# Designs tried in a protein design chat: miniprotein binders against q5jf28. Part 6

Target 1, 318 residues: q5jf28
Amino acid sequence: MERERLIKTVEAILRGAGYRVARLDLKGSCFDLVASRLFLLLFIKATVNIDTITEEQAEDLKRLAKFFKASPLIVGLRSKSGELEEGVVYERFGIYALRPETLYDALLNNELPAVFAERGGLYVRINGELLRELREKHGYSVNELAQLLGVSRKSLLNYERGEQAVSLDVAIQLEEIFDEALAEPIDILRAKVEADLNVKPETPLEREVFERLKKLGLGLVKVKKAPFNAISTEDDIRLLTGIDERKTRSTIKRAEMVAEVGRIVNSGGVFILEKTKAEVVSEVPLIPKESLEEVKDADELIELIDKLKKEIKEKLFS

## First folded at step 3 (miniprotein)

Design b34d
Fold by ESMFold2-Fast, scan of step 3:
Structure b34d (fold): chain B 318 residues (1-318), chain A 107 residues (1-107)
Amino acid sequence: as target 1 above (318 residues)
Amino acid sequence: DPELREARDLLSQAITLMHEAVRLLQEGRPEEAADLMTEALHIVQRAIELAQSTGSDDRAIQLLQFAIWLMHMAIDLARNGDVDYALELLQIAYYLIQEALEILSKS
């Protein structure tokens, strides 16, 4: 499968570059991979055609990236306009999108891309201050250089102020004229995104669980397109929180994913179910919602989670 | 087209070498695998040059160029002792070359 090949390729590139990686096998998720190395954290959506990403997936991806102070990234092969070009950065709902080869160059060859696609053209941001210095040293007036490049006087002044990117053709001409590197690389690994973290729960069970967690003093960030329903937080406590009516194979698989993701983002996990016997799946406790009535604050919830995890280990070795 | 036929033959040869490299990686012989992967890499590069000279399908050429990127990484990983990741990348490159060969065979 083309999609499967793409995801495996991206995972391999990340691991080869020294990242710890967790992969999700969850259809419709806003991310497929989360990767960490030193102080860098990446949430990656891998899709063959970048135009298939929905606005809802993009908003959740940006929300996760903003909360974890991570960079969101889309890795894909094509768009409605055709194949993505190596070395070119595209954009989808405010998120950088690029080919696996571009990611490979950034991580393993230390070569960040400098060209980005916008409105059917290719553009480069340049060092405008350096451009002005070079223009003056070579004795070109603003009008003279603008005519040589085939651009307006206003555009050239905007280039020199750093307010407008140049076309790829203009970037090439400038390099030929001045014999200097003017292109600014695009730091795809430290992208900053904006997202609204205040999203309301949607189901009656979610509303009930959210209300109880808030009464315990936990802040909540709702997500829809992930293996968990919310991120619960208080001080240095972070819990990837799942909510289900009952235990199903889907619940178990999502708990396994939560455990894996949690290890990468340094967060615990918990699943809150309408009815269940307390148990642990891959270090993620599954607890009945009634257990939330037995704890008075966030600290006691963490104690309950830790107790359940410890009891499982003691049973296995006794 | 003689050049296109030669490109297809070269890709078949590369596939054979890559299959042998996979076997060597699985047997814990990564340096020998890296040597075969390097040989296969040069063969694929030659196949790309021949395919480009005939005006062949851009999609097939893109797949082959992607396979080359993966093979370069697999070679470095194998030599660095990351055998499992090298194996995974090599298997992906193998699949890409097979798809490119199928496209070129229908030209």
Scores: ipSAE 0.005, ipTM 0.307, lowest interface PAE 10.0, mean pLDDT 86

Design b41a
Fold by ESMFold2-Fast, scan of step 3:
Structure b41a (fold): chain B 318 residues (1-318), chain A 107 residues (1-107)
Amino acid sequence: as target 1 above (318 residues)
Amino acid sequence: DPELREARDLLLQAIELMFEAVELLQEGRPEEAADLMTEALHIVQRAIELAQSTGSDDRAIQLLQEAITLMHQAIDLARNGDVDTALELLLRAYDLIWEALEILSKS
């Protein structure tokens, strides 16, 4: 109930800000929304309580973000410590987490957050060089300003060197004393993340399919918590690749999601099944594993995918 | 301006309730949808009062007042079993509130 409203609110904020958005309804997925605008691409996990995000979901979210050169975000309302505060950036497994109101301010008010939560406190990164200039201009010694702020001499020197963030209370005091903006905004829309893209397939079927795709010349990035099992790539070609033993209701639903996600991330889709007759679901071909043996290289695989899409379109409009 | 910030937060709350009402209408639960729409209506009315107290843009206030009118009509239609028309009007009201939020955010 709360979760559904949260996702729709985030979607509405993104669309209101001019983003193209695709939404997933997939239990356990590492993202619920993917959104693009100009050169920005966001993968968003929406969850009422940010502590419900698993490490596996976080790692897959970071892999997708790294591969697509996108920013990952968690949007939520609570943690085990209580309600998240508006304007405050939290962190889970190296991913920024924030309230929908904070996202609204960033996208529609051009107001990036500057406060982050760490170890039970609230902190602000400041321009240390500017702090030193303002301190000297106003005639304060290091000891005098440290005493005025209620901090140690060592802490003040670390602030001026940019080696230590200040508490929110100190940041407020500094702005009151100097009447200058010292806070550095947190660019939540261009977060850089690191992830290992060399994850190995885990099931026998995945190993067979991965081995065959590699022989065709495709690079592969494995994911677990998404509507697809891998991203297959060759030069500018990208395929969101699903792998299943059988065509099930889940396969069909995930193929539909792959089609929508693909439109946002400018990628094709394909599902490879142990046993099936070739067919197309929402412009995503479902092909039997044996078809990969009849294809010589990546180009021929792409031709097969395009051919299947065209045949279905012709049947529908004939 | 804390009053304008509160008005904005109220409008976001109303939008969340209205979208839940959209889901209920689509599921064939128009009486429950009408109850949520009524709650959202009161929240939008409170937001209008706060926005007026801050001297906010007349355009934003006009959009919110039009949304109120559409929501009243949607509630009546939902209670009379005209779910499709109620849904159309509710989505129009939803769009008007977002447009008003955009204007209020710039002021």
Scores: ipSAE 0.000, ipTM 0.138, lowest interface PAE 19.5, mean pLDDT 85

Design b41b
Fold by ESMFold2-Fast, scan of step 3:
Structure b41b (fold): chain B 318 residues (1-318), chain A 107 residues (1-107)
Amino acid sequence: as target 1 above (318 residues)
Amino acid sequence: DPELREARDLLYQAIRLMLEAVRLLQEGRPEEAADLMTEALHIVQRAIELAQSTGSDDRAIQLLQEAITLMHQAIDLARNGDVDTALRLLFRAYKLILEALEILSKS
């Protein structure tokens, strides 16, 4: 399938660039890959057609990126307008979207893209102050350079003030005239996104669990399109928190995904169930909701999680 | 606010250079890393000047000044071959710059 090939290609690019990568197999998830290298953390949604991403997926992706101080990225091949171009950054719901070749160049060739698509055109942000210096050094008046570029005097002044991006054609002409790099790269690896972290729980069980975790001193960030329902946090504590009514095959699969994601984002995992026997799946404890009443604070919850991981493993293999 | 937007753009540029410096440190190229860190440090200093001129949040400026101090120490440590300590200080500086960016983005 084209989508499978795309995901494998992105994973190969990331691993080739030295990233640790976890891949999710979860329908409707806001991300398909999470990757970490040194200080960089990337949440990536891979989709053949970038227009298929829903607003709900985009909001959760931005929420995760904001919480983890990570960059959200969409990697795709086309849009309704046709094939995405290499070296061009597109946008979907405020998230950068680009081709796998563009990601390859950024990570393996140290070549960040500088061209972005907007309203049917291609544009480049340039160093306006450097432009003014080069214009003056080469003896061009504002009017003379504007005439050479085929732009208005006002547009040229706006370019020099850094108030307006130039068209790709103008950017090319400027580099030809001055033989200098004027384009400002787009740092796709440090994208700043805005998201509301104060989303409320939706189900009665989620509300009960959130209230108890808050009483233990934990802050909570709710997500919907991920293998977990919330991120629970206090000081250095971070838990990818699943909430379910009972243990199902889906619960087990999501716990396995939480374990993999947690390793990349340096966070623990826990599933809180309405009714269950305490157990561990892939180092992620599944505990009954009642267990939250038996601990007094976040530290005791972490101690319970660590104890259960050790005891259940020893019980099965000792 | 054009000056504030320029300050934020400069901070993102500095982060890019710092991340490249981390790569060079891990590859055993500390002099090249120190050069990039020095470039990043000057960019952060410029961002501070622009943010100050706009009357920006004092907390953001304080965080960036602390990041400058850590970057100076990291440069010296990298040049002396203490790569592990340099990496830890760069990570701390990186976090401070991210916090400052969050504050400046609200302004």
Scores: ipSAE 0.000, ipTM 0.210, lowest interface PAE 13.4, mean pLDDT 86

Design b41c
Fold by ESMFold2-Fast, scan of step 3:
Structure b41c (fold): chain B 318 residues (1-318), chain A 107 residues (1-107)
Amino acid sequence: as target 1 above (318 residues)
Amino acid sequence: DPELREARDLLWQAILLMYEAVRLLQEGRPEEAADLMTEALHIVQRAIELAQSTGSDDRAIQLLQEAITLMHQAIDLARNGDVDTALELLMRAYYLIFEALEILSKS
């Protein structure tokens, strides 16, 4: 399967580069892989055609990236315009999109891409100050260099001020003229995105749980396209929070995914259910909604979670 | 070049099989790992043939040939129960294939 091969290729690249990786098998998720190495954290959506990512998935991906101070990436092979080019960065909904070969070069060869696609053309941001210094050192006036490049005087001045990207052809000409690297790399591994973290709960159960968690002092970031419904946070406390009416096979699988993601993003996990017997799945507690009424604040909730994990572990080994 | 494209696709397939073989070795399943390594080895051999037919970089071909040698040794060691040495050699072969793929990507 083309998509499966893509995801496994990306995972292999990340692991080969020394990243810790968790993979999700969740239909419709805003990310398929989360990876960390040192201070870097990446949320990756793998899609064969980058145009298939939905706006809802993109917004959730950016929310997760913003909250965790991570970089979101789309890794794919083509768009409706054809195959993606190696070394070229594309964009969908404000998220960088690139080929697995481009990711490989960035992670294993320390070669960041510098070319980006925009409005059907290829462009490069250049070091404008260095361009001005090289122009002056070689004795070119602004008009003379603009003439050599086939651009306007205004465009050249904008290039030198760093206010305008050059076409790929102009970037090639500049490096031929000056025999110097002028291209600014695109730091795809430290991309910063903007997202609204204030998203409202959608179901009656979500509203009840959110209200109770807020009364316990927890801040909440709602997501829709992930194995959890919210990130619950207060000071040092961070919980990937699932909410479901009952325990199903889906609940168990999502709890397992939450455990894996949590290890990469250094967050705990909990599932709050309308009706359930308290239990633990892959170190993630599943607790009934009513148990939230038994605690007074976020610290007591963590104590309850830790107590449950210990009690279940003791029962299994007694 | 369609043949170079095919060679690169084959190398990615080999990498995925070798990644799974590493996991199996770490889990104490060396016979299953050896089977996946053998499949990956045949795929790398086919990629070498395709790369040679296109006049590809000799450095890339040499890296792939070194990877083949390490994979043969790793398979034998895994089947003989020397899992730790097999894992070390398989990881070395794994990274050589990544290096070769990088060179072929620039062609």
Scores: ipSAE 0.000, ipTM 0.161, lowest interface PAE 14.3, mean pLDDT 85

Design b41d
Fold by ESMFold2-Fast, scan of step 3:
Structure b41d (fold): chain B 318 residues (1-318), chain A 107 residues (1-107)
Amino acid sequence: as target 1 above (318 residues)
Amino acid sequence: DPELREALDLLFQAIYLMWEAVRLLQEGRPEEAADLMTEALHIVQRAIELAQSTGSDDRAIQLLQEAITLMHQAIDLARNGDVDTALELLQRAYDLILEALYILSKS
């Protein structure tokens, strides 16, 4: 499958660049890969056609990125307009979208992209102050340089003030005239996004679990398109929290994914179930909703989680 | 180790060429695909030489050598118009190269 090859390629790029990577195999998820290296954290959605990402997926991706102080990224191959171009940054719902070759250049060749697509054209942000310095040093008036570039006087002044991006053709002409790098790179690895972290639970079970967790002093960030339903937080405590009616094969698979993601984002995991016997899957406890009534605050919940993980480990070697 | 770093960079270059070759095969352009696969094969061979010079894991080298064998077969099949089988072999070669990359990147 084209999508499978895309995801494997992106994972290989990240691992080759020294990132720790967790991959999700979850249809409809807002991200497919999460990757960490030193001070960088990336949530990546891989999709062959970037137009297929939904607004709901994009909002959840931005929400996760904002909460974890991470950068969201879409990696894809085409749009409704055709193949994406190498070295060009596209946008989908406020998230950067680019080809895997562009990501490779950024991570392994230390070459950030500088060209972005907007309204059917290709554009470059330039260092306007440097442009003005070079223009003056070479003896060009504003009108003379504008005429050479085939742009208006007003446009050139806007370029020098950093208020307007230039077309790709103009950027190439400037490089040829001055023999200097004027393009400003697009820092795709440290993109900041805005998102509303205050989303309400939707199901009766979610509402009940959220109310109990809030009473324990935990703040909650709800997500819909992820292997967990919420991020539960207080001070340095972070729990990727799943909520299900009962233990199913889907629950087990999502618990395994939560464990892997948690290692990358330095967060614990827990699944709260309506009906279950307490157990642990890949170091992620699955506990019945009633267990929340036996703890009085967030610290005791963490103690319960740690106790369950330790008891299972000890039983394996007794 | 700069030689190991170069080997990793070469393997990523080979992966991109192989991915483009898959696209060309799917678009009915097997001759152009075969040309890209041939370029990728030579790059993988160069990566093997660099990895061997650094004393890298024999398992990773064995995986890359198997990938080269599959790529040779895929090139021949693509030139003979057997696109479906060529795609299957390319996918297997791709998986072997990814396993080798993972091993080498952790050493």
Scores: ipSAE 0.005, ipTM 0.249, lowest interface PAE 10.9, mean pLDDT 86

Design b6a
Fold by ESMFold2-Fast, scan of step 3:
Structure b6a (fold): chain B 318 residues (1-318), chain A 91 residues (1-91)
Amino acid sequence: as target 1 above (318 residues)
Amino acid sequence: SPREQLELAIDLMSWAVELLQEGRPDEAAELMHFALLIVHEAIETGSDDATLQEAITLMREAIDLAQRGDVETALQLLTKAYDLIHKALES
């Protein structure tokens, strides 16, 4: 499979499951798709080989997921160890990675994966309370079942307490012995991730714009591997914020992507440029940095953005 | 857009062909169902086209045949539907 085919397949799976989807065509981005349905929000990185994802991309993906209370997900086909297995969850830099078939099963068959890969082995978390109930109902002592499974007594007790995952072999043995599903599903659609949201701007222009936006009362989350440079926030308001020296082909393309992503994550967009005339690209205003000096607070900035959208739209018809 | 939707449908159909060839007709039928829904959506949003309606009919038949395990006939009909969607994209 090629990368383009993989991305289109993932998009089709999401849309078929009733998700609204926006796709990015941006080299080096930390995500390729963002998808929402009801209260679920997914940021997805699609890559043929999951090992090609950089730590920097993974950190930005986790920042976006944490900020938007979304789940980050990697969809891929192989790793350095070979083809990824269907129904198995892998991990890269703290992010779940899985095959498109696994995503399909989760979204369309209501079959969440239960097997995860870790340190060269395959493991399953089991319903420890149910395991204990089944053991007692079948008349096995802790020692008897431990011997039958080839595990230590301490391991079996940890399994029953839900404190330790079992190997895939043990999981198979348990289901054969008790003839009941014991595997706990992995909730790939509600993955919780931790990330540092207090990342500093790196370029002189970014530092200047960040300082001004902070003085206006906006909170800021910096990202590097996305079509925007920051997420600007005040209470319920969010702006996907691009920062460029001048309007280029890249600026226009990124503004179009910001408009698409914004619709899915319920956020506005704005690009702040060193010096330009005020204009709008795909409903995303491009404003000169000087305009930030003309507003007193975040609310006035949002009013300016809304005003520019309206005025430029009116001029297009006159 | 309708064009993007049809391109997506084509990709799903291509994957369904691979699954049929690999002896996975149930999974292929599921992907064909999603391709079918996407083609329907493309028609509703601007491509009310007799060619696409014919493609839908062939896809529906291919799904039924795949579910029955008639892989050869399903592949023939799916290929014909694929060609019709490509023709719609060219016009």
Scores: ipSAE 0.000, ipTM 0.268, lowest interface PAE 11.5, mean pLDDT 85

Design b6b
Fold by ESMFold2-Fast, scan of step 3:
Structure b6b (fold): chain B 318 residues (1-318), chain A 91 residues (1-91)
Amino acid sequence: as target 1 above (318 residues)
Amino acid sequence: SPREQLEYAIRLMSLAVRLLQEGRPDKAAKLMHLALRIVHFAIETGSDDATLQEAITLMREAIDLAQRGDVETALQLLTKAYDLIHKALES
């Protein structure tokens, strides 16, 4: 399939560039890959048509990126306007979107993109201070250079102040006139996003579990489009927290995904179930909600999780 | 093994970066000092490696900058040190 090929290509690019990668196979998830290298952490949504991404997925992706100090990224092939162009950065709900070839160039050729698409046009942000210096060095007045470029005086002043991007045509003209690189690269690997981390739980079970975890001193970040329901945090504690009514095949698959994601983002995992026999799936404990009543704070919860993991491991090999 | 030790140092550095971004430079410094000791031990028990020596210098400077509140410069130096340790792992 086209989507499967895309995801495999993105994973290969990341691994080839030295990233550690975890892949998710979860329909409707806000991300398909999470990748780490150096201090860089990327949450990537791979989709053939970037318009397929929902606002809800985009908001969750930005929440994860904000919480983990990571960069969100969409990798795709087309939009409603047609095939995406190599070297061009698109935007969907405030998230950068680009072709796998553009990601390849950024990671393996150290060539960041500089062109972005907006409202049916292609634009470039330029070094406004350098533009001013070059204009003055070559003896052009603001009006003279504006006339040469076919732009207004106000636009040129905004370019020099860094307040307005130029069209791709203007960027080309500027480089021809001054014989200097003026384009500012777009750092797609260090995008800063804003998101509301104070999202309310949705189900009665989620509300009860959230209330209990908060009483234990844990902060909570709710997500909807991920293999976990929340990130539970206190000081150096981070738990990718799943919440389900009962153990299903879906619960097991998501626990496996939580283990893989946790490995990349350096976080533990736990699933809280209404009814369950205590067990561990891929180092992720599944515990009954009632067990939360037996602990008094976050540290004791971690101790319970660690004890359970040890007991179950010992039973399997005794 | 020396490879396992350097991989552990990399994990500690990643945790320290997170703590710096969260505004906890004292805890980050403790993890960075542990990572620094591990890298130094790898040099002493293996061969003297110019790449790892450069990494140590960058890590030490980054710790000082982070403790002085220059987190941005510290993160740049830590990124370079991390890359150098990875290069050493590939050899």
Scores: ipSAE 0.000, ipTM 0.158, lowest interface PAE 21.5, mean pLDDT 84

Design b6c
Fold by ESMFold2-Fast, scan of step 3:
Structure b6c (fold): chain B 318 residues (1-318), chain A 91 residues (1-91)
Amino acid sequence: as target 1 above (318 residues)
Amino acid sequence: SPREQLEQAIDLMSEAVRLLQEGRPDEAAKLMLEALEIVFQAIETGSDDATLEEAIYLMWEAIELAQRGDVETALQLLTKAYDLIHKALES
């Protein structure tokens, strides 16, 4: 219930801020919400305790964010150390983690967080060049300001060079001394991450399907913790690609999720099954893997997908 | 208390409805955002009412519509959200 409430709250915040949102109900997924507005695209994992996120989920989340040029984000309430603080950015496996109130402030109050948690302390990155200018303008030597702040000369020089974040207490003291904003906001909505997009398929069926798709000229980005197994890509073609041995209720639900996610990220969807009758679920075709041998390249695969969608529409409205 | 928070939210939403009716959607949206924040706090401090969750979604949509100048639809959704929060107060 706490988790359901959290996800609904995050969805409401995003929609209220003008984002188009797709929600996933998929256990173990690396994201629960994908949201777009103007030039922003967010992949969000919502979890009550941020420490429950696995490294595998985090890596897939970063992989999706990198591929779609999106920002990954974790929204949660607590960690093993206790409740997360409002206005504080935490980190898990290279991904920003924060409270829903912090997201609310960023999206609706245009108030980005500036404080981050690290190794049991709270820290702020400051504009080091501005700090040096303010120090000189007010007539403080490096030693004098360091003594006022209770820090070493070396630390102050590192602050001015932008090589070291200050403690929250030091950031507060600096604002009191200079009466000027020195804190650098953390752009949680445009966070860019690095991830390896070259991940190998895991199952014999995945290996066979990947080989066939590659022969059609498609590049592949494998993911494990999503409603699809890979993103298939070539020039302007992007397909959220599911792979399954047979049609199950899980296949149908994942196809529905792929349709919703695809709408937000402007990508098509397809499910490739070892054996099936060609059909369409929520605009997502389910095709047998043998169909991949009937097409010569990526363009013909797209033509097949479009043909199947049209045939279903014609049948429904003839 | 959650009850006091919801009563404050109701008052803000009532004023927002009046502002929408007067053709002042930007001011209404600001009050709606304040009311919404209070409703979130009420949920966090012990209100476990599915009715409030529905009201939150309606309020978010009403805020977006008001910001875009769609006064008529914003008013309809805000009024529905108001009724739901008022119902939660009676429980």
Scores: ipSAE 0.000, ipTM 0.123, lowest interface PAE 22.2, mean pLDDT 84

Design b6d
Fold by ESMFold2-Fast, scan of step 3:
Structure b6d (fold): chain B 318 residues (1-318), chain A 91 residues (1-91)
Amino acid sequence: as target 1 above (318 residues)
Amino acid sequence: SPREQLEQAIDLMSEAVRLLQEGRPDEAAKLMYEALRIVLQAIETGSDDATLREAILLMFEAIKLAQRGDVETALQLLTKAYDLIHKALES
């Protein structure tokens, strides 16, 4: 299917560029790939039509990116307006969206995009101070250059002040007139986003677990569209935390995904279930909620997790 | 194997970068030195690769810069070293 081909293409681009990559197979997730390379961490949502991403998925993606100091990115092929153009950055709910070819150029050719789409047009941010300097050096008045470009005097002044992006046509004209690069690249790999990290738990079980983890001294960031329900943290402790009423095949698959994601983002994982026998799936412990009552603080919780991992490993090989 | 050693070095470098970003350069330097030693061992037990030797020099300079507070330059050098080690893994 087209979506499968897209995800495989994005994964190949990332791995070819030296990124470590974990892929998720989770319906409705806010991301499909997480990739790290030295100081860069990317959470990527791959979707054939970028308009299909929901606001809730976008908010969770931004929340994960903010918490991990990572960049969120959408990679897609089209929108309601048709095929996305190579070298053009689109936007959905405050997240950059672009074609896989654009990502390839950024990662493998060191060629960042400079053109962005907004309200049916294509635009470029330019170095306004350099524009003013070049205009003055070449002897153009504000009115003269505005007339050459076919723009208003007010628009040209806004361009020089850095208060308004130019149309792609104007950007091309400026670079032809001055024979100088004026376009500012869009750093899609280091995008900063804002998100509310103080989202409350939704279910009674989540409320009980969150209350207990907070009492143990852990901070919590709630997410909904991921293989885990929360990120639990305290100093050096970081746990991708799943919460479920009982163990299902879905729980097992999500624990496996948490293990893979955790390796990329340098975080541990744990699943807390209403009722279960303690066990470990791919280095991720599944523990009953009652076990949280047996520990007094975050350090003891980590000791319990480590003990369970060791005991299960020894049992499997004895 | 040399491949496993280089993969371990890459993992340590990634963790060192995280520590640098968190403002913990002394802890980052310790991991960077460990990664550097592993790359050196991979050279001594495997092929004598000019690419890996260049990576070692960049890592050593990055450690010194990080300890002096030049985190941005250190990260640039570590990124280049990472690329060289990854290139060696492909061959």
Scores: ipSAE 0.000, ipTM 0.167, lowest interface PAE 19.6, mean pLDDT 84

